VHH binders against E3 ubiquitin-protein ligase UPL5 (UPL5). Designs and how they scored, part 4

Target 1, 342 residues: E3 ubiquitin-protein ligase UPL5 (UPL5), of Arabidopsis thaliana (Mouse-ear cress) (q9su29r532to873)
Amino acid sequence: SPEALHGGLFMEFKNEEATGPGVLREWFYLVCQEIFNPKNTLFLRSADDFRRFSPNPASKVDPLHPDFFEFTGRVIALALMHKVQVGVLFDRVFFLQLAGLKISLEDIKDTDRIMYNSCKQILEMDPEFFDSNAGLGLTFVLETEELGKRDTIELCPDGKLKAVNSKNRKQYVDLLIERRFATPILEQVKQFSRGFTDMLSHSVPPRSFFKRLYLEDLDGMLRGGENPISIDDWKAHTEYNGFKETDRQIDWFWKILKKMTEEEQRSILFFWTSNKFVPVEGFRGLSSKLYIYRLYEANDRLPLSHTCFYRLCIPRYPTITLMEQRLRLIAQDHVSSSFGKW

## First folded at step 18 (VHH; from p8 with Y32N T56S)

Design r8
Fold by ESMFold2, look of step 19:
Structure r8 (fold): chain B 342 residues (1-342), chain A 123 residues (1-123)
Amino acid sequence: as target 1 above (342 residues)
Amino acid sequence: QVQLVETGGGLVQPGGSLRLSCAASGFTFSSNAMGWARQVPGKGLEWVSDIDSGGSTYYQDSVKGRFTISRDNAKSTVYLQMNSLKPEDTAVYYCAREIVYDSWGLRYTFDYWGQGTQVTVSS
């Protein structure tokens, strides 16, 4: 919840410099899961790309919204600094606003396809036909409807009196796009940028950071790869201690993992490493290889992990059936939760 | 405030020995496992050794028989005795507190780390 974010999780954030990498990865994932949770209404999914988020203009009803957006900026900057994928994608308009760049018609193509198509028709209509139809009756206004209330917003001084024609229709579209997509989130972008700046080195201004990237670069840094986890790649980047690569337990392990659902596989990865997502490069992009260590304790116990070192510890299970039962147990959500009990 | 302070690093010839110390404060030392990790130049972070609250010790294969971890609960101090040092042991060595951070007692991590001490092994 919003009221809890500053009490517990914020305190843990301030102690970051002495905190181990496994705890940090887990914290970033859990905090982002709450920030971008639709129930908190801080962010909305984009209309024509439900994977992507933008600030919710209506978040202004919460008096604490500036603090939450500033906090979000801090979290994102720290995640980037620590090279942690948190599984978040930003809308192109939001990204461009962070970069301090002007929004053009082509930039809203995947944000709002209906608006994109309408504006494109206005700009591409034959100039003589457009002017002969009195600019389709358009003036420099934006008509909005929020919760059943219709508003008319002038795009420039005396906009209700300014007719659109073939000579000024580009100006009209530019102002329309700015007022519809950029202006409503200006304050949220400002607060996010302030928090982001607090975490960056003073030698790299916030706008300079985002201007140096394509959106796809940021996608890789924040979300990682989009593909299902490759078991072959996982196996190729795993080393063993107390087991030989040819041991039957190792053969069983990979066979079981291959049979698991994607969600179960991600839960095993998270249990093992505190990473829910792999980088776009695959497992080679992680900070180290993964390890399977032999436990010399009872041959029937649950696996253990040490997330700082990507270490999974398993006993020499006597049967594939027992191994599978134990692995499926640790893949359950209630086993992988850590904060709220420490 | 949890604090961990390493001392005892330095320059040593191959085959030599060093003893690292880690003074701990701000928590109940005797109730926690402790460990050592190292940052090898140009590589990621490596686990070296840990010691649980009961005194059981564990080592990375590359250091078994050469390194010894120990603890003095009365002084809240962890030690790493490093013998038969090799150039590949050159790294910044960190001590850390180990915790179990899931409700089932299955997931371990180093939650607080010291600032590190440099160990250099060269002719």
Scores: ipSAE 0.504, ipTM 0.810, lowest interface PAE 1.3, mean pLDDT 83
Fold by OpenDDE, look of step 18:
Parts: C-alpha cells; structure tokens; sequence
Structure r8 (fold): chain B 342 residues (1-342), chain A 123 residues (1-123)
C-alpha cells in the first residue's frame, strides 16, 4: 500500500546511519525493489516493455505522492553516483520527459499502436481529401474514459471549436500525444527531477544529465548489461583462498553455477556481493575481485559471505551433491537477501 | 551513536612494527564482530582482518603471519598488531564494526567505520 511504502521508504532513508559499500548496495537494491514494486502502484510497468517503469498517473490520489517521487529521484541519483546497478529500467516516454525532450509520434508506436496508426493516417492523408471531408470531423479535443466516466479535454483554448485541417493536423497530433502521454505524469517527472537534482551538484541540471544519454545508456547505468551473466567472466574475476583453482570443490562450484537459472545465479551473486546485477563491462566493472575462501568448519555448513569485500566462504564439501544442495539453498530469496534487517 | 576511533598509525621503516587501536562506543562491543580494512589513495577498500564476538580471527592472505587482530571487551577496543611491515602495507587503515545482517546468520558486512589512521611504510 502507498502508506506502507511511504512509511518504509522514509524510515529506511531517515534511519540509515550505517555506511560501507556492502550496506549501501544492499540498501539501494531493496529500496528500489520496494519503490518500483507494482503492488505499491507508485510506478507502472510500461505497455510496450514489461521490464520498464513509468510513473503511475493515478498516484496523484495520494497527497504524499510528490514526496515519493522526489525521494525516488534522490535514490536513483545516488545509485548512479555510487555506480550501483539497481536493476530498474525506465519507460521511454518517462526518460524523454526527464530529458526535456518532446515525445514524437514514433516514440509511441509500440506503446499505443492504435493511436499511432490513427495519427499516422491523419498526417499522411491527402490534404485535399482531408479538407474536403471536413478533417474527418476532428476538433482539437481528446476524449478520455476514466473510471467509467467519459470526458472531453480541450487540447488548446477553445479546442472544441477548432477544426482539424491539413494545415494544423501536425499540431493536432503533437498536442494529442503530449496530452495523452506526457501531461498525465508531468508532476511526477517534476518531483523526480527535483529529487534527482538535489543529489547532483547545483551546476548540473537533471535535464542536462539525461539529455546527454540515450535510453540504452541509462539502462546500462541502472541495470547493467542486457546479456546474461557470463559465468566465464565471473570465474575470471574470482580468486581463491584456502582452495586451489584445481580443487574439486572449485570445479564443482562453477559447474553448479552454470546449471543454475539466471535468477539463481543472480541470487548467488547477491548473496555474495549485495549486487544483483553487474556493470555493462562485466565483472571487471565491479569495485574489486571476488573471493572464495575455504571455511574450515563443519563440511556440511552453509556458505557464508562478507559482502563488503566480496568474500564467499565455502566448506570443503565432500560431494558435489552436497555443494549443490547448499548453494541452491542460499540462492533462495529468503536466504540471499537481508530484507533490510540490518 | 556508534563511534569508532582509530589510533596508532604513523611512519615506520620496512620491517618495523605498529599497533593500531580502535576504541568503540555506542553499541554492545562484546556482542559484535570487528574488523580492519585499508585503502590506498585511488584504490578500493581492501579487507585486512576481522575478529568475531567469540574471538575467532581471520586474515587476508597478504597479512597472514604478520598481522594479529585482537580485542579487549572490557575496554571496547580492537587492536591490529602489524609486524614485518612492508611498503605495500602503506594505506589508511579503518576500523569497522562487522554485523550479520540476514536472518540466517550467513551474510556479514561492515556497517560503521572509523575515520581511519594513516600507516606509511617507507625507508
């Protein structure tokens, strides 16, 4: 619920006194998971790409929604500053608005195919034909249906009285797109930008930051590479203490990891480092190498991790079966994550 | 408020010794693990050593046999005895509190840090 989100987010932010790279990484990930949780309805998944998020226009019903978006802006800015991949992707329209760029017809092609096609037809229709047919009866209005109520929104002053023709149809389409896709989240964008700016030096406007980026660049910064985690790259950036690279346990470890799903692999990584995602450059982009240490305790004990320094401690398991069982156990969400309990 | 204050740093010749101290306050010292990390300017943080609440000690390979971590619970102080120092040991040394921050007791992190003390090993 919005109330739960509000309380949780603010408590986490206000009570955060702990420092250190491990804590920070963990915190960023967990906070972003909560912020962008669809259940909290602050953000919605994009229509064109389910992985991407845009502000929920309906969030305006909560009087505290401006604070949420400002906070989100701050968190995202901090994450970027600390080079933490939080695993969030922004909707293209949202990104364009953050950059202060106009939304074009092409930008909505996959978001709303019906509207795209309609607008394209309007623009491409023969001018004489269009005008002879009274602009298809169109005026500068947008018809909306919200919560079962139909409403007519004027796109300009006296839009109801302004007919669309071959000369003004481009303006009509531009206004239509703006009203449909930009206007509903304008306030959220402003609040987000404000929070984002607060974390940056006053010398760099948020718009300038985003304007210098492609969406794919931002994606890389927030989530890292689009490709699955490379086990070979992972292995190449891992050092061993108490184990030899040629030890059976090390061989087993990587074999097991290779057999895991991507989600399980990410869980292991998170357990190990408090990183769920890796930078676009791969494991070399992390702050340090990863380390596997031998745990000299009982050979059936679960692995443990020291996340600040990317240390994973593993017993000298007697069998690959036992190792796999233990690794799969720690890959479970309830084990791999602290759930903010620190 | 959690506070960690490091002392004992300084300039020493190769082969020399230093003893770092970290005075802790603001939490139940005896119940918490403590550790040391170091950082060279322009480089990342490096783990050096930690000691758990039970007194078990762990060391980075590069300092094994040379460094000794210990704690005095009565004084709420953790120590790092550094012997046979090398130029490569030159860094700012930080004391930190180490906590378990998962319900299973499997994940550890440093959550509070001191201001650091400079250790310089040079001829």
Amino acid sequence: as target 1 above (342 residues)
Amino acid sequence: QVQLVETGGGLVQPGGSLRLSCAASGFTFSSNAMGWARQVPGKGLEWVSDIDSGGSTYYQDSVKGRFTISRDNAKSTVYLQMNSLKPEDTAVYYCAREIVYDSWGLRYTFDYWGQGTQVTVSS
Scores: ipSAE 0.745, ipTM 0.911, lowest interface PAE 0.5, mean pLDDT 90

## First folded at step 19 (VHH; from r8 with F110W)

Design s1
Fold by OpenDDE, look of step 20:
Structure s1 (fold): chain B 342 residues (1-342), chain A 123 residues (1-123)
Amino acid sequence: as target 1 above (342 residues)
Amino acid sequence: QVQLVETGGGLVQPGGSLRLSCAASGFTFSSNAMGWARQVPGKGLEWVSDIDSGGSTYYQDSVKGRFTISRDNAKSTVYLQMNSLKPEDTAVYYCAREIVYDSWGLRYTWDYWGQGTQVTVSS
């Protein structure tokens, strides 16, 4: 149940001081995966970019709704503080709200093209023409239709009585956008911000934090770079123990990784380090170099990892085929990921 | 509750020796691997050594031949004998419990840590 999950996650969060870096990285990733799982309906995928998330306005129905968003704020703050890339992207509107910035018409261009075009026409129409046509009959109201029910929301006091004209049309559009995109998630933003602030107690208000960033900056902080993982960079930041760099097994290892899909590569990285994503600056941005150790056990054994210190233990495989088979096995999600058994 | 308490740290001259102890409680000691890490102020955690439940030992290259990790299951204690100490060995040394946290038994991490003990190597 959501309650059980929340309780468990919260308990682990409280014990953060007692946990190692490997556990923390794993925890942040898994918790965020769960929080931002569309099945849990706390967040929705953005209309303009399916990779991005926005609070679900309908989540208010859940009595635990405020707690979830506050918790999410805390988790995200902590992830940022610990420089853990959790792989989450925020919707632009959500980001702007967190920053305390107004949503502009341009910000919704891709989110709602119909509204964007309509608003743009309103703003760009000749003032005399617009006024001569009684502002197209518009008043300061938003009309919504949900499940066949039409509702009229006033954008300002007595908005139904206030006609739109060439002088106030900018205000009209601003209020319309705010009501349509900002107001529905206002409470979630507040709760998130509260949680976020609680963790950053050292003197910087959440709004100030987000206001200092571009969305792309936040993306980089939470997801890392947009570019595929560089195998060459990966190799450059890996040291060997029990292997020489010139050993055939090492050569095979990197050749195999290069042939893997990005998803498989990320799985290997996660298996190895409990990091699913690499910082924007690349592997140099990690707290430590990566290490490949020789495993002196059976030469057909699966690799082992010590994630706290980025150690991967690999047998001296006799063939590249065997190595590839073993690496692809650990690259599978059910092998590379922990299922909360810690 | 899992508790790890390090002792044995102190000031020693270069070339000297120290023996660190970590007393463990709150879990089945014999079933877990244990390890030592160290941290220099302003720097990241560095792996030093670990010992698995079977008694197999592993070392960082920089301490090989100088440091020896051992365990006494009856006393629920892990030790780090440090010989031929160098100034670069100066750090806070932490004891930690290692666990397997994947379903396949392939991924290991350190989940509980002691408070650390200061080791200073200086003339």
Scores: ipSAE 0.805, ipTM 0.929, lowest interface PAE 0.4, mean pLDDT 90
Fold by ESMFold2, fold request of step 22:
Structure s1 (fold): chain B 342 residues (1-342), chain A 123 residues (1-123)
Amino acid sequence: as target 1 above (342 residues)
Amino acid sequence: QVQLVETGGGLVQPGGSLRLSCAASGFTFSSNAMGWARQVPGKGLEWVSDIDSGGSTYYQDSVKGRFTISRDNAKSTVYLQMNSLKPEDTAVYYCAREIVYDSWGLRYTWDYWGQGTQVTVSS
């Protein structure tokens, strides 16, 4: 909820200098889950690339939306400073606006494939055929439909009277793209950039930071590696205390983890380390090795973790079935209540 | 406001001793586990020792028998007595407060840390 974004989560963010690394990683993940949660109406997933987010133009109806986007900019800047992957991918159009770059037709391909194809046809149609057919009846307008109400927006002065032809169709497409994809989120981009500047780029504007990157660079910095988690890499960066690498419990552990879904694996990693995502270079990029410690208590208890030190503590389970049941239980979304319990 | 302040670091010869202190304020000290960690510049954070609210102590194998953690609840202070120091013990030493931060009581973290105190072991 929007209230949670401004309340206790924001206060703990202000105290980050004294806050331990495990708590900070957890906080970044949880706050980004709230910010990018579709229920909160701040961001939308791109229709033609469901992995990517763009500001929701309709967020303007909330009078607090400037504060939310400014806060989001602060969070993203801090995550970058602390090298924490929060699992977020930005839409190309949003990224380009942060960079202060012009949005081209090719840039909207994955944002709105239907508009892309339509505009591409307009530009590639034979000039004589296009002009002979009165430019398909197009004028310099953008037609929109919101809440059942159709609206016509002129793309330039007297746009309703300006016919599209083979000589001006590039201008038409450029204005259409700007008005359809860039203009609706300008305020959100402005507020995000303000918050980003406050935290990361005191003397250099955010445009300069983003302009130096390809989108793929930002993807790596914010989401982490694209590949599924490598269980072999995970195992290679794990040490043991109270177990030998050759113990059957250790063999069972890695076999169970290999069988888990990617989401279950990420939940185990998060339980263990407060990292949901690994860096692009894999487990080598984490701040330390991971550890599995033996618990000497009852051999059927749930695992424990010490997230600042990347420790998972498990008993010597008597069967692979019991170990699997316990691991699948901690893979459930119980972590959603961590910072939500104020 | 939670605050942790370490003191007692310095330069010491191999085989020597130092005692670190960590003064705590802004919370109910006696109710929390406390710990020490260390970091060599450019390397990861390493757990050293912790002491629970009941006084039970736990140590990393590399320091067991040489280091002693203790607490004085009346002074809200945690100590780390470091004996038989080795060059490998050279690091910035941090004290921190431990909490359980999930609803099931399964996930432990150190939520507040001091600024650290340098310990250097060399000839």
Scores: ipSAE 0.486, ipTM 0.818, lowest interface PAE 1.5, mean pLDDT 83
Fold by OpenDDE, fold request of step 22:
Structure s1 (fold): chain B 342 residues (1-342), chain A 123 residues (1-123)
Amino acid sequence: as target 1 above (342 residues)
Amino acid sequence: QVQLVETGGGLVQPGGSLRLSCAASGFTFSSNAMGWARQVPGKGLEWVSDIDSGGSTYYQDSVKGRFTISRDNAKSTVYLQMNSLKPEDTAVYYCAREIVYDSWGLRYTWDYWGQGTQVTVSS
């Protein structure tokens, strides 16, 4: 809930300066998961890609309430500064707004196919035909219907009285797109940008930051690569202490990981490093190599991790079955994550 | 407020010795594991040693036999005795508090860090 976000997350944020890298990585991820949780209604899933998020237009900024979007901007900025992939993807429109770029017709093609087709038809129609048909009766208004209530929004002053024709139809489409997709989240974008800027040096305005990026670049920064985790790359960037690479336990370990689902693999990675996602460049992009250490305790003990140094401690398990059981256990979300404990 | 302050760093010749100290305050020192890490500029943090609340000690392979971590709970101080120093040991050394932050007692992290102390080993 928004209230929970304010109480718990803000407290943690205030202590961020005193925390180590392991805590920070996990904190960024968990906080972002909460912020972008659909249950909190601050952000909505994008219509064209459910993995992407856009501010909820209904989440209006109230100066009397906590500025969640400003906070979000700060968190995202800090995550980027610390090169932590939080696993969040922004909607294209949201990104464009942050960059201060105009939303084009093509940008909404998959978001609203009906509107896209309609606008395209308006723009591509023969001018004489369009004008002879009174601009299809269109005026500079956006008509909305919510819960049976029809509302008419003027796109410009006296838009209801301004007919669309072949000369002004481009302007009409531009204004329509702006009003439909940009205007509803304008305040949220401003707040986000303010928070974001607060974390950056005064020399780099937030718009400038985003303008220098393609959406894919931002995706890479926030979530990492689009490809699944490479076990081979993972293995290539792992060193062993107390084990030989040729030990059967090491072989079992990687075989088990390879058989796991992507989600399980990520859970293991998170347990191990407090990273849920890997940078675009792969494991080489992490702050250090990963390490597997031999745990000189009971051979049936669960693995331990030291997340600041990417150390995983595992017993010399006697069987692959036992190892798999133990690894799958730690891969469970309630075991691999420590939500709200800081 | 948790505070960690490292001292004892400096310039030494190869084969020399240094003793680092980390004075801790703002928490129950005796209940926490403590550790040392080092960082070379432009490189990642490297784990050096840690000592748990029970006094068990752990070391990176490269420092085993040369470095000794110890603690004085009465003084809320953790130490790193560094003997037979090598040029490769040149780094900023950080003291940190280790905590377990999961309910299962499986995941450990260092949540508070000192400012660091420079150790330079050079002829």
Scores: ipSAE 0.779, ipTM 0.921, lowest interface PAE 0.4, mean pLDDT 90
Fold by ESMFold2, fold request of step 22:
Structure s1 (fold): chain B 342 residues (1-342), chain A 123 residues (1-123)
Amino acid sequence: as target 1 above (342 residues)
Amino acid sequence: QVQLVETGGGLVQPGGSLRLSCAASGFTFSSNAMGWARQVPGKGLEWVSDIDSGGSTYYQDSVKGRFTISRDNAKSTVYLQMNSLKPEDTAVYYCAREIVYDSWGLRYTWDYWGQGTQVTVSS
């Protein structure tokens, strides 16, 4: 629940300076999964780019929504400070609002293609034809629905009386975009920015930080690379203790990992390191090499991990079949994603 | 509030000795494993040693035979006796508490860390 998330997670967040890196990156990932879960109504996927999130204007029905957006800003700022990829992508409109930049027509192309096309037609229509058709009957008005009721919003003073023509259609489109995409999330952006500022630095305001970036830069900082996990790169950054690189168990391990789905591979990485995502530069961007240690216990035991030191501990499994079964078990969400007891 | 405070760092010549202490508070010390890690500036964290609640000790290969971890449950303190120090032992040393943090008992982490203490080995 939103109440439990705010109170309990805020207390853990306050003590982050003493918190170990494995616990901290797992916390960031799990918290962001809950914040950006559509069931919590805080964020929506963009209609024309389902990878990306924007604040849900309807989130205002929850009286605690300002606290949740402020908390989200704190989490994102701390994740950036700790260089943790949390696996989220922001919609371009939301990013531009955080940066304090104007939203252009081209910026909404992947956010709302229908409105993009309509506004483009208005701007590209022959001026004489547009004016001779009374500007398609348009005035400086936006029709909207809120609480199940249709409202008419004037885009400027006396907008209902101001006809759109070839001389002012650019202004009309600019105001329409602002009222449709910027204004509805203004409070959420404000609260996010407030929380973000609290965590980064009192001397670096959020608009200055985001304004220095392209959206693709932020994508790399928060999501990591777009490419699937490279097993060859993973193997190249792994060292062994109690095994030789030439041992059959090591050969089996990498072969099994190569044939796993991307989701299973990410679950194994998370179990091993508390990283669900690899940095843009690949495994060399992680803080250290990864390690596979031999367990000198029963040869059928499930793997163990020490996530602060990127250590995966496995026994000398007698068969590739048993190794595969054990690895697939720890790749299941209810095992790899369970938060342990503190 | 969990708190870990390291002391005992300093400058020492090669071949010398130092004793690090880690005073713990805010939890039932005797029921947790404790450990030491180190970090050279600009490098990753390196596990050094840990000691479980039963007193069993474990060491990184590079320090085995030279370093000794111990604990005093009555004083809630973990120690790292470092003998025959080498220049490559130069680092910030951190004390930390270890927990198992998944419901199946498979994933271990160090959840709380001290501020660190500088150890410098140079002639």
Scores: ipSAE 0.493, ipTM 0.824, lowest interface PAE 1.5, mean pLDDT 84

